# Ledger of designs, part 196: VH-VL binders against q9vpl3

Target 1, 224 residues: q9vpl3
Amino acid sequence: RGKINIQRPKAPHYERARVVAVTQPKYPELPKAKSCFKTRAERTQQQQENPYNEIIAREVRNWLDHSRLVAFFHLSSITADDIFRVRVQLHKQNLHLKSYGSKIIEQAVKNTRYEAIVPLFHSNHCIVFSPDPEKTAALLRIVRRVPQMVLLGGIVEETMLSRNQLVAYAQMPGLHAVQAQLVQTLSQAPGHLIQQLQAHQNSFVQVLDVHAKNQMNEETPKST
Below, E stands for the ipSAE of ESMFold2; O stands for the ipSAE of OpenDDE; V2 stands for 0.75 times the mean of E and O plus 0.25 times the DockQ between their complexes.

## First folded at step 7 (VH-VL)

Design W1 (framework fv_ontamalimab; at its last look DockQ between E and O 0.05; V2 from the best seeds 0.00; counts 0 for: pae E 10.3 > 2, placed apart)
Fold by ESMFold2, look of step 7:
Structure W1 (fold): chain C 224 residues (1-224), chain A 121 residues (1-121), chain B 112 residues (1-112)
Amino acid sequence: as target 1 above (224 residues)
Amino acid sequence: QVQLVQSGAEVKKPGASVKVSCKASGYTFTSYDINWVRQAPGQGLEWMGWISPWNGETNYAQKVQGRVTMTADTSTSTAYMDLRSLRSDDTAVYYCARDEGIWDSYYFDLWGQGTTVTVSS
Amino acid sequence: DIVMTQTPLSLSVTPGQPASISCKSSQSLLHTDGETYLYWYLQKPGQPPQLLIYEVSSRFSGVPDRFSGSGSGTDFTLKISRVEAEDVGIYYCMQSTQFPLTFGQGTKVEIK
């Protein structure tokens, strides 16, 4: 489909644009003190009930650590044929559709900067991973006609973005230009999130309110 | 309820420009591409190009490339097609159509009523 | 560009009788994903086109079951098992397998 290969102006000097681009740093890992503070019963039940629980959690951690693009969706009822077709189309663009239990997600992100994502997985969901953040536009193009997949937000270059921020990121030209615009856009994130909350009336309103308040300048990170 | 409503008929001289509007209602404008298709009198359908309202990207048919500009205004849910340097063979009914693909397919499930553009000296 | 050729260009059909329209493409319409993106539209008199069939053989919502599509590769057919008065108009095939999107030249269906 030639629609993806749309001609856009490119920066004339690669090295100059790259120097001014801002790449989000990887945050330090949280101290392991929280994992050490697990009760004896919690640790024992986790190991006793599912011996593969840690193996699956390591898979999720590996995806999170090596994906520069992660997108979170609420998933409504959808046929197996329809979701398979979506997965095939995503895979063609190096976009990997996955679903994991909330307990597995919680274990995978424990003591990491991404601990805040756990509330997103209390309902039926799916996650898209990709090593290529420029594929955000392709992702949105594929899923925009899949009403069963409702975009909640994502992670780009280790930075959490709201739904509106992720959509805005996808509309920007070139990797270097997008990274510079991402830094500027973070200063406007609370306003965009608040506007989006006014437009939605669903079970996720409480989670979005928490994220809006956490993106304000006055609050310290609780999970980092 | 769900509809595309186009601007009214236009009569132009060769060399002029025409700008046709296409206002969407009843659906999320930024979720779908808008395609432009024209039909000369007594002739078949000819695809002219598309625009993605959500990011402003466009793709034009070779026959009209250089003479056409497609734009979208998300605040008014309106797509525009501006055709310049008009010739008599540009006389046609111009349709906007929503690209309603099932999964990765592209097809036009919703059409505007059409805008007649007549180019004559 | 993929050229779409329809035959016949005009049909006169007695009500209740079948009709068949051929659409041939200059290149295979089989996409790399294994699907074939061929569509059929009907343009009734004085109206914009409306979608009948997508992906060769799938009927769009609300389309009567007397319409059926078939074919593969470069050769495709739309069949109307029993033509009714409301089926009058111009039928177009279209492909979206490759840019640019292209239509057949149309087949006018009339009632005798």
Scores: ipSAE 0.007, ipTM 0.469, lowest interface PAE 10.3, mean pLDDT 76
Fold by OpenDDE, look of step 7:
Structure W1 (fold): chain C 224 residues (1-224), chain A 121 residues (1-121), chain B 112 residues (1-112)
Amino acid sequence: as target 1 above (224 residues)
Amino acid sequence: QVQLVQSGAEVKKPGASVKVSCKASGYTFTSYDINWVRQAPGQGLEWMGWISPWNGETNYAQKVQGRVTMTADTSTSTAYMDLRSLRSDDTAVYYCARDEGIWDSYYFDLWGQGTTVTVSS
Amino acid sequence: DIVMTQTPLSLSVTPGQPASISCKSSQSLLHTDGETYLYWYLQKPGQPPQLLIYEVSSRFSGVPDRFSGSGSGTDFTLKISRVEAEDVGIYYCMQSTQFPLTFGQGTKVEIK
């Protein structure tokens, strides 16, 4: 008596198989409720624009439009306590630390001059806003002691700057100092030119005098 | 122009009190701390303490603790230093100096012109 | 209190020559945050002190490049590459690593 292989039942005789195949009830395909098979992606796309997100996006836009200094940071593993300490330091300098979702930022800057910042927001990030571009140096001094905050770039006076450019900007003397230096440099230029011109003239006169003296000495006949 | 302007010279008797003012201009008063440093005639510099106009926090040197009170008026952007129970060794030029107040870095990037306080019997 | 000791107390320098001032602290000025809070000031005759160097080696805005600071731990140096007439005054080192803030005795620099 052959061991009944329950895992691979012997195929029925050809005639029986045909009858079974024809007599199998065709059950109507249960209406696949389209709603049950929507992928997470399809469900997320139909998510009605959360009115709250629009409000927040508008807030972000408002901050961008009224800030003369905007700095973008990557946040590594940082404690709430450390963030709070940083926030206090920034607040004292009229610097405002904010965190927004990437989607909110994308929505806020869509079709605006700020659209180029979207690639900076792929990970945990924060933004510092200020109405005063002169606070860039203070911002960098504060953040220097916070290794969890990594400067990615920023906007100063409507100009997008890289990390290195922001650092360079912070090291620059104030506009007035630069102007003063320029004026000083320009004021010295004419004096130097005059001095050089006078030096050449004096040298020329000296050479002529020597030449004249030599000619006078040659014309004095040795009265033997 | 960014500057600190101090009150005029004072002559006091031993046991009296003196109040020196320091008016700030050209910057946000609450963004910086005010330090007081004194210099006796022909001597070096001595730190007395600091005040934060932002939160009113103060820190006094032990040598003047109990005799000094530092205050700040944000409405007038003026800092005050009150020194009581004056002694002859308090005769000095008193300076107010600005500190940016970032973390634990205390450096003075702006100074007042100084106020001479003479204590003489 | 941290005691700051400057050497020399007086220095006479010929214009155009270099100058060097030493500042030693009684304790390490390395703070727990990893920074060293040493500062250099110049007090010109009849004027308040002015900041030259902050955090050992950083030049303050407007300070000429002839000034440089160096050092670590307890030993610090201010160098002037070419002394000018305007550099006359008393130089002070200051520490802010620990309260109270303390200054060196001062180094008087004169032109020979």
Scores: ipSAE 0.804, ipTM 0.910, lowest interface PAE 0.7, mean pLDDT 89
ESMFold2 (binder alone), look of step 7: mean pLDDT 92; pTM 0.938

Design W10 (framework fv_ontamalimab; at its last look DockQ between E and O 0.26; V2 from the best seeds 0.00; counts 0 for: pae E 4.2 > 2)
Fold by ESMFold2, look of step 7:
Structure W10 (fold): chain C 224 residues (1-224), chain A 121 residues (1-121), chain B 112 residues (1-112)
Amino acid sequence: as target 1 above (224 residues)
Amino acid sequence: QVQLVQSGAEVKKPGASVKVSCKASGYTFTSYDINWVRQAPGQGLEWMGWISPYSGDTNYAQKVQGRVTMTADTSTSTAYMDLRSLRSDDTAVYYCARDEGIWDSYYFDLWGQGTTVTVSS
Amino acid sequence: DIVMTQTPLSLSVTPGQPASISCKSSQSLLHTDGETYLYWYLQKPGQPPQLLIYEVSSRFSGVPDRFSGSGSGTDFTLKISRVEAEDVGIYYCMQSTQFPLTFGQGTKVEIK
C-alpha cells in the first residue's frame, strides 16, 4: 500500500535485491604481465567481453521466451525508493520490472523476430514481463500513477503493438472472446493457414488501434 | 466463477473468540488484498482491516487493534479473520471484500456473502 | 479518523424521477498524489454492498449510465438520473485517502 500508511513506507528487501545484483560474480579479463611489450593481439584479447554480460543476455532471452506480455517504457529520472515501490506493485500482479543495457538487449534478440525493439533502448528505459496478457490492464493502472514511466509499446502473444494498440488491447471488451475468435478461425481453416495467420494477426492489431482511437475520443476526462 | 465464499453463522458468548473464513476462487488470490468490513444490525458499514496475501502485511482499525488477527493461506486461497475477547457490540454481519491493492485505491469490487456473528450472554 | 456524513439519511423517490445523495467529509479527500479516493456503494436488501463509483466519478464496470458521481475536496454527490425499482437499497460513500477507511452512515433510497 505504499503511500497510504506514510509518505515513505519501509520498503522490504529492496536493499537486498540491489546488493545481490551488484555482488554477482564479475570475471574481468586480467592483464597478463609477460613483458612490458605486449602484442596488439594480447591487448585485444584482454578487452574480451565480460562473461557476466552473456549470462544476463540469456536471462533476457528466457524472459522473452516465457512472457506472453512484454511492455517497453521510457524511464525518466526517478528515485530509488520510488522505482522499488513500483517494482513491488508490479510484482504483486505477476508483472516483472527489469532494465538491461542496450547492448545486452541486442545480444538477446539477435537473429529473432524481435530485433525491431532494439531502437527503443537507446535512452533510459525499463521493460515489464509477464506470462499473463490479462494483466495488461493492471499494468496500465499501476503506471498511470508513475509519470516517470512512459509507455512506448509492447508485445502481446508474439504480436508487436504500439502504445495506442496496447492501450486498446487492455480496454477491449471480452478479451477472452477475441482470443477465442482467433483460435476458432485458425482451427477451421487447414488450407492457407500461414497466410491467414499473418492476415488475421494484422487485422487483430488494426482492430485494436481503431478501438483505442475510438475509446480515447469517447472517454471524457475526470467528471469534475 | 469469481467469488468469495465465507463460513457459516456463529453464536458466541462474551469473552470468546471467532474465526471467519473467506475462500477465494476464480482469480489470482495473491493479486488482491482482502478487507474485512462488518455491519451491526440496522447499522452502517465499518472497516476492520486488510491483509495482503502477497506479502502477509496487515493493517487493522484502531477499534479492533489487539483483538484481531487476519491471516491468509495461499495454498487454499483462503483468508481468515480471528476476533478475540468478543463483546456484545461485536454482533454483526462480517464481510470479506477484495481490493485490487494498486497504489492508494481501495475499492471493493467483490464481496463475500457475509457471516453473521452473534455475541450474547 | 475522517468522518463521512451523508444527507439525506432517507429518500423516497417516484420511479423515473432523479435522486441526489450528498456525502461530506470532515477533511479534504484530495491526496498528495493529486487523486481523490472517494467511492460509492449500493447495498440492496439482503445483499452485500456492490461498487458503483470509484475515484469520485468513474463508473464501475456494468453500472448503468444513470449513475454519476461528482465533487471535490470535502463535498461529493451521487446522482441517479432516473430511479428504477432495482435501485432501492442503502447507498454508502467511502474514503480511502487516509486510514482508517471510513464509510458514511448510509442513505436509504426507496420507491414511493
Scores: ipSAE 0.253, ipTM 0.624, lowest interface PAE 4.2, mean pLDDT 78
Fold by OpenDDE, look of step 7:
Structure W10 (fold): chain C 224 residues (1-224), chain A 121 residues (1-121), chain B 112 residues (1-112)
Amino acid sequence: as target 1 above (224 residues)
Amino acid sequence: QVQLVQSGAEVKKPGASVKVSCKASGYTFTSYDINWVRQAPGQGLEWMGWISPYSGDTNYAQKVQGRVTMTADTSTSTAYMDLRSLRSDDTAVYYCARDEGIWDSYYFDLWGQGTTVTVSS
Amino acid sequence: DIVMTQTPLSLSVTPGQPASISCKSSQSLLHTDGETYLYWYLQKPGQPPQLLIYEVSSRFSGVPDRFSGSGSGTDFTLKISRVEAEDVGIYYCMQSTQFPLTFGQGTKVEIK
């Protein structure tokens, strides 16, 4: 008598299987009780426009619109105390450190010129705002000593810059210094041209003088 | 123009006090700390201390501790250095110099023109 | 206190020639934050000091490329690749690694 495999019961005889199939009560599909708690996903999709999120999004827009310097950072494991210390250093330089959720940022920059920054906000991030683009160097000096803050990029004078471009910008002399240098360079250009032109003229005159002297020497008759 | 302008020369007797002013212009006064450095005639530079106009914090060199008080008036963007119980060896040119005050980096990127203080009997 | 020692104390240089000034500290200037806080100043005759180099090797804004700083630990050097007439004055090294801030004795640079 073969061991009744309880895990794989032998299919009943064909006739028995037919009777069982016909006698199985057809239970009406229980009305899918609409009361099943909307999955977290469905609740999150119906996220009622939280009026609070709108307010915060408006704040973010306001900061973006009034800032001439915006820097984006990734935050690694950093303590609240360390953040506070950094915030004090930044604040002294009129740099404002803010942290917002990715959804809030997305909402804030939707259909704006800043929409391109959304991909930067995938993890823990912070933003530094300043009305003064000249503070870029100070910002970089401060965050250089904070390994937990990783510079991702920024916006300076409405131009989006990479990390390397921000570093380069900070090393540049101020606009006035650059302008002064440009003016100086431009002012030297005519002088150089004049020197080159004069050099050619002088060379030409020298060649002519040599030629004239040679002709005079050939015309002096050998007085026998 | 970004500058520090100091008060005029002072002549004092031994035991007297002198107050030197340093007025800042062309930048945000509270964003930088003010340092005082003196130079005796024909000698090198000696750091005296610093004040943070932002916090009001001060740090004085031990050599002048107890005799020096540094203050800052944010309304007038002016720093003051008061040195008491003057001695002949306090005769020097006194400089104010700004420091950006970022972390532990102390360097002086802007200097006043200097104030000559002469202590004579 | 950290003692800063400069050598030489005086230097006469022909225009266009290089110059080198040494600064030695009595202890390491490497700070716990990993930075070295050594600075170079130039005091021209009748003027206040002006910043040349910060943090050993970084040129301050407006400082000509002929100036360069190097060193580590306790030994530092300021180099001028081509001395010009405007470079005349007293050069000071300064440390800010610990309080009090201290300066070197100064090196007087003159033109021959």
Scores: ipSAE 0.718, ipTM 0.865, lowest interface PAE 0.8, mean pLDDT 88
ESMFold2 (binder alone), look of step 7: mean pLDDT 92; pTM 0.935

Design W11 (framework fv_ontamalimab; at its last look DockQ between E and O 0.02; V2 from the best seeds 0.00; counts 0 for: pae E 13.4 > 2, placed apart)
Fold by OpenDDE, look of step 7:
Structure W11 (fold): chain C 224 residues (1-224), chain A 121 residues (1-121), chain B 112 residues (1-112)
Amino acid sequence: as target 1 above (224 residues)
Amino acid sequence: QVQLVQSGAEVKKPGASVKVSCKASGYTFTSYDINWVRQAPGQGLEWMGWISPYNGETNYAQKVQGRVTMTADTSTSTAYMDLRSLRSDDTAVYYCARDEGIWDYYYFDLWGQGTTVTVSS
Amino acid sequence: DIVMTQTPLSLSVTPGQPASISCKSSQSLLHTDGETYLYWYLQKPGQPPQLLIYEVSSRFSGVPDRFSGSGSGTDFTLKISRVEAEDVGIYYCMQSTQFPLTFGQGTKVEIK
């Protein structure tokens, strides 16, 4: 009597296997009971809006809204001591150095005019805020000493500027100086025009005078 | 030892100039700003301005604007305050003070011993 | 300019007794960055000022526990829980919220 291997039953005869396969009740797939428990991943993805993050986001928005100068920097291996020194220098110029997480920045600027700055915050960054756009030159002067602070760009008077544009802005004479120069240039324009017009008239008169003199000399009969 | 050592007492006539020195030792001179504060006899403290030894940047109080020049010599770690057109009311003890802070705050954590400047006719 | 006003201008205290000095600013010392830049200094006789308190309530290194600072906005207080002979001098509050930096008039503390 062959030991019935109960662990590896011989496959049924082909005909029997077919009948069994066809007669197997197709049980509706039990609705995958959404495990009532949100997977740790789903729970962690439900980023519980940390009330604290909201507060910080509001702070960021407040800074953005009240600042006429905003500068974005990448931080490359800067020490806390160096940051502190820079912060003190900036503070003396009414420049405020702040650092926020990328997520906080995203939250703060979401659906705002500042949304375009989000791509700047992929690494260690800091932001400098100022109510005075005239401090741009001072800012750049201070941070020039700090090679670990790399200027990425900024916002001046609600206009987003590239690094190069910001540098150019800082080099421009103040609005008043530019205006004064413009006024001076404009005030000189009429004078120059008048001089040019007068020059042409004078030249014309001179030519006519020469012509008249030549005609008079031709009419004087050689008294022989 | 971390210290600021100032120059000796000065007696000047009205209209003259005085230059006070402040020598720093025991720390990196360019890492901290130097402030000048004066104190008239029996009076309080008056901030005059600051200088950054690192870049030479200065900020002067309006009261002394035009009459004061602050300079720093990094080679000797010495800060200088030059006050011109001296008046009797400029008679005071002049202090240099190092500017330090924590985070966004800055304060004077190190002071010189003071330099007495007397302006007398 | 921010005017700093100290009261009283002079204080005579018995050793071991508490002392309190008030400093009022003409405007709020709360800066736009959310910080309050108020400092306390002690000038002992014949010496330069020395820092006691920074940021309203933080004791500087080496400052005894008997010194404490408090306040907000425009009103600030320095307290000495038990005055000692070494505490004799002139106390000054200073603001750095706005330039120019300004000091109070000073409060002379003497021992009875």
Scores: ipSAE 0.019, ipTM 0.490, lowest interface PAE 7.3, mean pLDDT 84
Fold by ESMFold2, look of step 7:
Structure W11 (fold): chain C 224 residues (1-224), chain A 121 residues (1-121), chain B 112 residues (1-112)
Amino acid sequence: as target 1 above (224 residues)
Amino acid sequence: QVQLVQSGAEVKKPGASVKVSCKASGYTFTSYDINWVRQAPGQGLEWMGWISPYNGETNYAQKVQGRVTMTADTSTSTAYMDLRSLRSDDTAVYYCARDEGIWDYYYFDLWGQGTTVTVSS
Amino acid sequence: DIVMTQTPLSLSVTPGQPASISCKSSQSLLHTDGETYLYWYLQKPGQPPQLLIYEVSSRFSGVPDRFSGSGSGTDFTLKISRVEAEDVGIYYCMQSTQFPLTFGQGTKVEIK
């Protein structure tokens, strides 16, 4: 088993088979979609009847604790074929598509800083987790072609962002290069570097927030 | 047969409009986006925008923003590009091209035959 | 807009000889997702373009292995190891790292 090539992922063999099937007989096989992503009815029933809800809640906590990027989506009706293809593309970018019941999310985030996310899960949904916040642009590019996944918002570097803020964050070029430059100076001031990285991230988020608010004010000048 | 078939050549005067059609066959029309690319005589390729037949979403190149409207009719599997306020520098061959609409890839694996639009006084 | 500059603008080659086409972008095409969205198309005379190479170096289905792509950042190259008569046409690079999608000005390849 080889490592996933996060740097330069190729289209999966399923996508190759789909392209070939437009010119040849189709032989699709989608084994993971039905085993990995449940229907709405199955998810709801599991949430209500599963005696091990706390075990699943611990899984959610682990994903939240180890993910620097979390994105929340409303999920409309989607075929098993389409969601499998989306999951494979996301996985190539170290983006992990998950779905959990709202009660399990509530258990997972109870008495934590993440309690504010619970209302997002009162409708059919999915979540994407990643340790790599620089993958936000890849995430949005992949799901832009999936109208069944509607972005609600996300968390980047422990900061909650609205839908528009997350989109704006993804469009800011050069952030990765700035972060890389700061890491390259690590050897001289470990505590100072942590403070500088946190301030830099906060500064970019604050710029995105101010930019979004200014656009709203400019579009509706009599509203404010 | 998987194909994109475009409408015939058009001759227009400056200030008029043109509407080019692109009929898809042999595949599920709503599963792929349609891009429009033009090529002026002796010139290279210029991307104009795309439309998703699935939900009607569009993205236009800034150079033609405000003059172009892209639409799709799912009942006839036909995409349209309407370019208004024509100028002589709009003289070109206009191509429609398919890309995979549910995946975030921007490469064009199927092209129409092209529609020549000539804008002359 | 990202400007794509191709060199040379034309080539005359003897069948069986190699050919090389350069494409330079005005900005890095390395996307924040770690991928580089650079593509090569061939437009044969009287035909629409056809895809040859996607994502810098990957050959599209049915493209002969004499075509290869390479490069990173702002510098990209398409190589044809042995040019054949069917390879005549205009070659375009294209980027989709940022909107708008932009093409190079084209390189015309002819047989001498």
Scores: ipSAE 0.000, ipTM 0.432, lowest interface PAE 13.4, mean pLDDT 76
ESMFold2 (binder alone), look of step 7: mean pLDDT 92; pTM 0.938

